# Designs tried in a protein design chat: VH-VL binders against o60147. Part 7

Target 1, 175 residues: o60147
Amino acid sequence: MLEKNKYLYIFRHIQTNQVLLSQGNVLKKTALFQLPYPLQKPVAPNGMRPAKLRKDHWVPLLKVEFPNESMFQSVFMQLLNYRKYRSVQPLTSDLLKLPIPVRRRKIMRQEVPNTIADLADILNKEKFPENSVRLQLSDKSDSEYADWPPSVQIDSEEIKLSRGFREKTTVDEAR
Key: E = the ipSAE of ESMFold2; O = the ipSAE of OpenDDE; V2 = 0.75 times the mean of E and O plus 0.25 times the DockQ between their complexes.

## First folded at step 28 (VH-VL; framework fv_lerdelimumab)

Design t28 (at its last look DockQ between E and O 0.55; V2 from the best seeds 0.00; counts 0 for: pae E 8.2 > 2)
Fold by OpenDDE, look of step 28:
Structure t28 (fold): chain C 175 residues (1-175), chain A 124 residues (1-124), chain B 109 residues (1-109)
Amino acid sequence: as target 1 above (175 residues)
Amino acid sequence: EVQLVESGGGVVQPGRSLRLSCAASGFTFSDYYMHWVRQAPGKGLEWVADISSSGSHKYYADSVKGRFTISRDNSKNTLYLQMDSLRAEDTAVYYCARDRYDSRGYTPNAFDIWGQGTLVTVSS
Amino acid sequence: SSELTQDPAVSVALGQTVRITCQGNSLYTYYASWYQQKPGQAPVLVIYGENNRPSGIPDRFSGSSSGNTASLTITGAQAEDEADYYCNSWDSSGNDLVVFGGGTKLTVL
C-alpha cells in the first residue's frame, strides 16, 4: 500500500535559515545530523543544532518530485556530498575577518541559496528526461538562485508556509 | 484595529480550576501562532504556553505542564487556557499574545500584539 | 534549561545612549526579541530578529548581537523610555521553548 517515496523536501529553520533534507514530508530526528558541527567550540550548547527536533520550527523550502525513488536517492546523496564538500572548503577572507558567532550565522544564512544552487547543478548533470522533475518552491524567487535544466518543471503554485507543515497524503486523508 | 482581549480571570482557591479566554479581532486569527504569558505581581514575564495556527502543536512551560491546557477555536477567533490544579504561584496577570510569524516569512520569535491581561489570584 | 540573563537595573541620562544586554547560550540568542513594559501596561514589542523595529517604534531603538549576547540600544534616551525591558528567545538546550530574560529596569535621569 505504501508507495516508494520519490519526494525530496528541503526544510528551512524559520529563524536560523538552516537547511535540512528529507525524504518525504516528515522530518526525522536524524535529520539534525545534517547540521554543521564545527570542530571549534561553539558558543551555544550542542553546537549549531538544537538539542531536539522541533518540527514546527521548520518549514518547507521546496519540494521535488522525481520520476522514481532511484532518481531521488541519487540526487539526495549528491546533495549531501555537496554539503560535505562545502563544509571542508577554506573560508573566504571576508568570513575569516568576522567573529566566529557572526561567521557561523552568515554561513547558516547561505545554506538556502547554496542548497538550491547545488540542486540545480546536480540536476543539470543528471540529464533527466524533459519535464520529468517537478519543483515546487515556497518562494518562487528562490528559483532565481540557479539555472534549471529542461528536466525541471517549476510549479506555478508556491508551497504554503506553515509551522509544523505536513502535506496531506492519501494515507492522511484516510484517517 | 488589531486587538486581543483576555477574560476569565478572578480569585480562586488552590486546587481549583479556571478557564481563560482571549478574543482576537482585526486579523486572520487562524494564521497565527498564539501564546500565553504571565506575570506575577512585581515579577518578570514568564512564558506559559503556545499553540500553532491549526492547534496541532502545543507546548508548555515545565511549571504548568500537566496542569494547564492551551486550545483555540478558530471559528470563534478565541484562544483558551484551561488551568487545573491551581497553585498560589500561579497568581499572575495572564496575557495572550500573537506571534508575528503568520506563515508569510522569516523572523518568528516576536510577540507583536498583546492583550491587556487578566488577573488570576490563587489564594486560600 | 537555558536562561537569559539581564541586569536588573540600569540608568541613563536624558539624551544619552544606553545598552541593555541579554546573555544566553542558546542558538537563538542572536535573534532575540525585546519588549518594553511600563507600569500597569502590557508589554510592547520594540525590537525583533536582531535589529527589526515594528511600526510605531522610534528609530532610537536598535538591536544587536555579539558573542552569546543580544543587546537593545537606546540612542538618545527620552523620559518616556523609562520602563522595564525584557529579552526573549528560544531555549535550544531543550525543546526550543520560549524563554524571557529576567528584565531590566531602565531609569532615565
Scores: ipSAE 0.793, ipTM 0.906, lowest interface PAE 0.7, mean pLDDT 90
Fold by ESMFold2, look of step 28:
Structure t28 (fold): chain C 175 residues (1-175), chain A 124 residues (1-124), chain B 109 residues (1-109)
Amino acid sequence: as target 1 above (175 residues)
Amino acid sequence: EVQLVESGGGVVQPGRSLRLSCAASGFTFSDYYMHWVRQAPGKGLEWVADISSSGSHKYYADSVKGRFTISRDNSKNTLYLQMDSLRAEDTAVYYCARDRYDSRGYTPNAFDIWGQGTLVTVSS
Amino acid sequence: SSELTQDPAVSVALGQTVRITCQGNSLYTYYASWYQQKPGQAPVLVIYGENNRPSGIPDRFSGSSSGNTASLTITGAQAEDEADYYCNSWDSSGNDLVVFGGGTKLTVL
């Protein structure tokens, strides 16, 4: 959707808690390339990347409304860069001590808090006008992973996971 | 009380069709993914199909793909399984099951509510 | 393939501890859930998400995982625990969404 260029949609995987970023309220198959492979050759059949995108396995984590597409593009690309940078970093000694499956689960489970912290870090640096960026979460307690700048207004209403980002009313009110 | 009740089982000849129904009560049916699971007499459990909460996504085991169709009517709190081109190996007790997954949990393969099952016998 | 393998049968003396295992490649990535089934009855979920117990399941039931293997442990086995036990998981390699293990018949001696 044309108006969706000012919205950032972030999804989490219902089982692994991995995160995908999207400019649309429906994931494109190319989003899977955001998911990292390990630094070493993977032991499991598919590593940490699913073989195919199952859109019904990805549910809303949060939605961000930006005043314009330029701000959206800047934040979106920075988030992708944070994730790419993290994927090439050496594993810590503590992680390397763990069996590979346990290590993978810990890395995957950190994606939600890491992404939320990354978003807040970017928004703190961007110097946007007060209350110019609207944040809506599926679980408001997730906002506690970071300190938010004055530019961010956190919506009091949570995203309903059973409905995703797509609202029937928006489609039914055709213009 | 949360409940699932299957119906529509019976004896049928190979190549014929049956439609199974599963009536849900005591919970918000439209929030949940639903599954069909079958068990041949004296055998183990076999997953058959699932359907997303809205009905927009449907998935099938290879053994039934192209022959079975899962569907739901959220206005009637009912899950369906249309079974076409039935074979002798489709003989089983068919259970409907609620996935604990309602898009809020991490374990979507946790079937926390089961019906008592309906027997389908395919014999000539 | 995404097949889940369980031993067909396991025995335990009354009051002793038993471990039922489930092995498959999908378990490197996904958790197993565990079900108890008594003759003529529908399955009952006993463990999900590695080690979560639904309400009404005794605390003698626990779950764990290591590598491609998930385990259901029953401590202090009771006569009522005699049943078939199934694991399931997501299918990481194919078209099927969910796969079940072949089942393990637990006999309490």
Scores: ipSAE 0.014, ipTM 0.607, lowest interface PAE 8.2, mean pLDDT 81
ESMFold2 (binder alone), look of step 28: mean pLDDT 89; pTM 0.927

## First folded at step 29 (VH-VL; framework fv_lerdelimumab)

Design t29 (at its last look DockQ between E and O 0.44; V2 from the best seeds 0.00; counts 0 for: pae E 7.4 > 2)
Fold by OpenDDE, look of step 29:
Structure t29 (fold): chain C 175 residues (1-175), chain A 124 residues (1-124), chain B 109 residues (1-109)
Amino acid sequence: as target 1 above (175 residues)
Amino acid sequence: EVQLVESGGGVVQPGRSLRLSCAASGFTFSDYYMHWVRQAPGKGLEWVADISSSGSYKYYADSVKGRFTISRDNSKNTLYLQMDSLRAEDTAVYYCARDRYDSRGYTPNAFDIWGQGTLVTVSS
Amino acid sequence: SSELTQDPAVSVALGQTVRITCQGNSLETYYASWYQQKPGQAPVLVIYGENNRPSGIPDRFSGSSSGNTASLTITGAQAEDEADYYCNSWDSSGNDLVVFGGGTKLTVL
């Protein structure tokens, strides 16, 4: 039976392309704490973090199925660490030349390719069994952002992009 | 041809209710976020409400919150606006609009398809 | 609530360039969309996102943004461009609700 606890969903904001990681197909309010900037008013552009989670402003970027929850947790935590590390890195001179609002927007736009690359890097290091990890993308071309290890099987079917997305799972059917 | 057609407008007294409909054709209605936008005579555009593709998410302007209800029937390709406790200030042409969806990048708040509108007049 | 503000009216000579500007804090984060409305007609989307034109919109229409502003530019204004123009975005002060500017009446001289 498919369980939500072994599924990683990565969501992107439809306007800013910010990225949120989710255990399962439903975003939790606590997911907003993944964003690097503190909550301040006004929320945007100053905070770069929505005051409230509006689920219909997020769409799935990719879905990853792991063999078990332990593997999921390992990758999930590593992804968070990668993001944290990146957030404390010095900005490039090109970015520093831009006005703050423009700079922030540009940084947010980079979260999608960066996250995909991070995921691939983590999976390469973990060296999971061959074809043990199933990856489904909303856009197959996004797979080109990284080299995937043999442990990753890329699904030929794309995730349908919909605002307020919720994939029906066996767990959901049981409720 | 992609088309939206509003109906249900008319003259009503304050406190009464009215239900607007918007018939969609020429596209997969169930894939799109939909909006109601109104325009009082001689005034600008005012967003009223929106609804997600599945109908799971609904949002309203403060001016209509608690009085208006947006809904949809995807099997009938129809968007609805139930307007209760109508006020004179609700007098306007009401437009339904499709929110453009960009699958490759940002999904800007862009209404690419509009109906011709239906007039609602609230008067004693 | 975060408002979008527009000049109520602007004029342009035939064949000249005009810029209509929308101002609001939300525009620092979110894109603006622009709509043209002629008397007795429904609004028509003319610009959205960074600088995207829907099919059928002439290339003389263009969009830009700077700071807390978004602008619609008509390069080589035509007589048929006389209309009301509205900007649109999200109100970032709360639940990111849709918001329109007050509109700008463009007169072509």
Scores: ipSAE 0.807, ipTM 0.918, lowest interface PAE 0.7, mean pLDDT 90
Fold by ESMFold2, look of step 29:
Structure t29 (fold): chain C 175 residues (1-175), chain A 124 residues (1-124), chain B 109 residues (1-109)
Amino acid sequence: as target 1 above (175 residues)
Amino acid sequence: EVQLVESGGGVVQPGRSLRLSCAASGFTFSDYYMHWVRQAPGKGLEWVADISSSGSYKYYADSVKGRFTISRDNSKNTLYLQMDSLRAEDTAVYYCARDRYDSRGYTPNAFDIWGQGTLVTVSS
Amino acid sequence: SSELTQDPAVSVALGQTVRITCQGNSLETYYASWYQQKPGQAPVLVIYGENNRPSGIPDRFSGSSSGNTASLTITGAQAEDEADYYCNSWDSSGNDLVVFGGGTKLTVL
């Protein structure tokens, strides 16, 4: 039995520039666990993790098509590990000089370029066949955050933007 | 020229209904989130509701939830607010407002175009 | 926790610098936008997205943040700056609903 093509969906928050990784084109509530957990009690809902997933506030950043599940799972896990590693590193002296809210916003804004660079780094280290991985971006200029290996074919068409990747009825989600 | 024009305000008794309209011109209406914001006489601004660009997502302030319905018709460039079970505390000037469009979505919740408002008075 | 707090009134001498503040827990996560409202008129956006100024807004208007506080600064206040000023943001405690501050009446002396 042949393996089916698998997709990695990467979302960003429309205001904070935080990033979420997803196996589907609709985020599950559990995706929020990818964001930093507040250490202090009570849980600070306006810290670096929103209290609730508002799906229309997370827009497509990019989509990656892999030829099989094993490639997808390898890359997905490595992206999560890159993020975890970064979260435990000491802050730079330049960041430490900033007031805490400015520092927090600057760190969050780096999530998009960092994630794109991480993806490219992983794909450069993997031994995937030429043009076996299709990359589609919402903004093609975002590809300039990284150098891409021969395994990656960047789609000429951008992902169609609409505040939110997929919208739902309000009767189910507003209650 | 970019413009929002509200209509449908008036004087009504408690428990009655009104429908407000907001006609949009000079921009691609279907690209934008739209909002209703109200201001009671002598009071501050109070957010009422928003609606996503396609109309699929609608959110309401607790004070109006279950009584008010926001909607839009993108083919007519019109935003609506159906107000049912009106109360005296709903008396206000009602503004429609455009949430700023950004092709990357970075700075929403900045209302860059407002109508001049329509007055709703709920009294016996 | 979800409300945005503004001082109800502030005064500034003509030509001096004034700061109007907006405080709330949501501002640790989300940007504030700022609106000017003159009597009998609709609000006008003056600052958005931390410190962006819409076209047509004088460069004496600027925005900043520190902690859970956003600030609107008017450098060299003019008589026409006399108005009510509102901030807004998302309330992160719920469905990210929109919240406005109570407003600050600026008097230019």
Scores: ipSAE 0.020, ipTM 0.642, lowest interface PAE 7.4, mean pLDDT 82
ESMFold2 (binder alone), look of step 29: mean pLDDT 89; pTM 0.927

## First folded at step 30 (VH-VL; framework fv_lerdelimumab; also named t31)

Design t30 (at its last read DockQ between E and O 0.48; V2 from the best seeds 0.00; counts 0 for: pae E 3.5 > 2)
Fold by ESMFold2, look of step 30:
Structure t30 (fold): chain C 175 residues (1-175), chain A 124 residues (1-124), chain B 109 residues (1-109)
Amino acid sequence: as target 1 above (175 residues)
Amino acid sequence: EVQLVESGGGVVQPGRSLRLSCAASGFTFSDYYMHWVRQAPGKGLEWVADISSSGSYKYYADSVKGRFTISRDNSKNTLYLQMDSLRAEDTAVYYCARDRYDSRGYYPNAFDIWGQGTLVTVSS
Amino acid sequence: SSELTQDPAVSVALGQTVRITCQGNSLETYYASWYQQKPGQAPVLVIYGENNRPSGIPDRFSGSSSGNTASLTITGAQAEDEADYYCNSWDSSGNDLVVFGGGTKLTVL
C-alpha cells in the first residue's frame, strides 16, 4: 500500500497568538492541554488557557509535511517538550515589572516566533535527507524567525486563510 | 454602498415564532462572520448569536440557546434568525452586524457595519 | 464569571478630555472594541483592538488598556460626541461568546 505523508499542523489563536500543535488540520478539544494552566488562583478562571476550544478561533500558522511517521513523531514530541520547558522558565526582571495581564499578553504574543524557532532548531539538529520536509506557511515572512536546514523546502505558496477554513457541509449548502 | 437591511420584525404573542432576515449588499457576504445583536427599548446592547462565514460554526448567548437558530444563505447574501418560543424578554430591536473578523487578524469583535434594526415585540 | 462593567454616566465639558472605562476579567486576555450610539440610531464602531480607528472616526477618539480595564478617550470633546458608548469583548470563561458592557451615557456640557 502507498505510504501517506504525515502532516504536522501548527495553529495560532487569531487574537492572542497562542499556539497549538496538531497532527491533522482539525483540532481536538484536548489540544488545549498543551497550554499552561497556572497553579496559582488566576484572575481569569483558566489563566492563559481558554476554557473551551472554539475551533474557528484557531487558524493555521504553518504545516509541515514529513515523508513518514517516525520523522513526524520525533519532531512533534520534541516540539511539545520545548513548549513545556519554556512554560516553566523563570521570568525576566523586565517582565516581572509589568502588571500581570500586560505581562501575560506579551508572553502569549511570543508563542508564534518561539514555536517557529523551536521547529527550526529541532530540524537543524535532525539528520533528515535534503528537501525531505516540506514547510508551508500562512505568512511567508514568518520563516524569517529562524534559519532552516537543507532538509526543509519552504513552499513558495502560502496556506490561503479564508473565512471558514475548516470546510464542512453547512445548513445553507445542504439546502 | 455597503448595507445591511433587517426585516421580519413585528408583534407576536409569547410562545410564537418569527424569522428575521438580513439582506447584505455592497460586499462579499461569504467572506464575513455575521452577528445578531439586540437592544431592548431603553436598554443596552446584548449579543445574541454569531455564524462563521461558511456557516459551519454557530454560537448563541445562553439566554437564547435552544430557542433561536442563526443561519445564512451565501447564494442569496442573506443572514437569518429563526426565533422560536418567544418570551416577553425577547422584546427588542434586532440588529444584524458584520464582524471585521479576519482569520489572520488579532481583532475580532469589531462590528464595522450594522443594519438599522427591526423591532420585535412579544406581548399579548 | 465574566462581565464587562461600565459606569452608567459620565460628563465632560466641551473641549475637555474624557475617559470612558470598561472593566472585566476577559480584558486580561482579549481586546475590547468600542461603539458609539446616538438616540434612534444603530451603533457605530469607533475603536477596535488596542487603538485602531475605522475610516471616518475623528482622531480625538483613542483606546487603551491596562490590567482588566479598557478605556476610550475623547480629547477635545465636541457636542456631537454626546452619545451612549459600549464596549464589547469575548467572554473568556466559556466558548468566547461575545459580551457587551452595560453602556455609558456621555453628556457633553
Scores: ipSAE 0.379, ipTM 0.756, lowest interface PAE 3.4, mean pLDDT 84
Fold by OpenDDE, last read:
Structure t30 (fold): chain C 175 residues (1-175), chain A 124 residues (1-124), chain B 109 residues (1-109)
Amino acid sequence: as target 1 above (175 residues)
Amino acid sequence: EVQLVESGGGVVQPGRSLRLSCAASGFTFSDYYMHWVRQAPGKGLEWVADISSSGSYKYYADSVKGRFTISRDNSKNTLYLQMDSLRAEDTAVYYCARDRYDSRGYYPNAFDIWGQGTLVTVSS
Amino acid sequence: SSELTQDPAVSVALGQTVRITCQGNSLETYYASWYQQKPGQAPVLVIYGENNRPSGIPDRFSGSSSGNTASLTITGAQAEDEADYYCNSWDSSGNDLVVFGGGTKLTVL
């Protein structure tokens, strides 16, 4: 059995490209609280956060294996802080020129590359032991969005999980 | 050629059951989400149910929940709709449709392939 | 549940431009897809996502969105464009179930 507590999964929405962080490969309902951004952003909170978690609308973007849970927790919390910080930053002039719906979509599209960049930045600062962190991506080309430290070993195999994936469990989760 | 062909429609009495089939050809059936959509005579389109590629996820409209069951057999390239406890308001042409996805793994919720439909008539 | 609303009927003169609009809260979050249906035929996808046209759909068809609305525009309407048009999206008020608009009958004069 895999120790899920040392695995970071980052999921993206199959249409909006929103991002959710997860400890382990199973998204919790509480993950939705990571959304939406503050009211200062041109985002309609009630419209941008799904009312319920529909798991098959979220697909794994990347998987990170840490040596232990402590390292996972540190990186996880820092990622959340990075996202919060970004959410309160002023909109760029380019974004302000766009109609609100277009602006919202563009902001959401930036979430994936921003999150990858954040992860790389955090790992560069942490300076974990060489090859102690294993990174697996759904698209290997996404690794090019950032410079990775020696602590990160990029897996040659891509994540094969896609929409509709369901891990085998003893009890099915009720809708 | 990419194609969907529905079958199994007919005339049934209220309370009876009917099973529809949708045969897929010309594409990798097991890679796609599939949908059932119905249209009552002279009315608009109504989504009925969807099913994930592997069949692990199934969703239903409130109007059919508890009565209809969507399923698939990927080895036979076939989509099914089991309709139980049929009502007069279930009378419609039933279409199967393929859910489009792009090479990047995005789903715009676009049904790009439709069958020609099969008529289900529920009457006493 | 969130619904998508459409005008039941619109008309356009031959060669002119017409816009069919779909309204619903879900459209603030999700894209709309548009379908054309002629009598006795199955629906045909004409627009999806960010103004994308499937192969075989004329370039006179285009899509746009604003706020809680999505629109299908036909620039230079042709006689063969006379049909029913349906929008669809996901219902953001629940489990993101598929939802269709009520449809718009387009008459070409």
Scores: ipSAE 0.825, ipTM 0.927, lowest interface PAE 0.6, mean pLDDT 91
ESMFold2 (binder alone), look of step 30: mean pLDDT 89; pTM 0.932
OpenDDE, look of step 30: ipSAE 0.658; ipTM 0.860
ESMFold2, last read: ipSAE 0.303, 0.364, 0.024; ipTM 0.724, 0.756, 0.637
ESMFold2 (binder alone), last read: mean pLDDT 90, 90, 90; pTM 0.937, 0.931, 0.936
OpenDDE, last read: ipSAE 0.579, 0.372; ipTM 0.836, 0.779

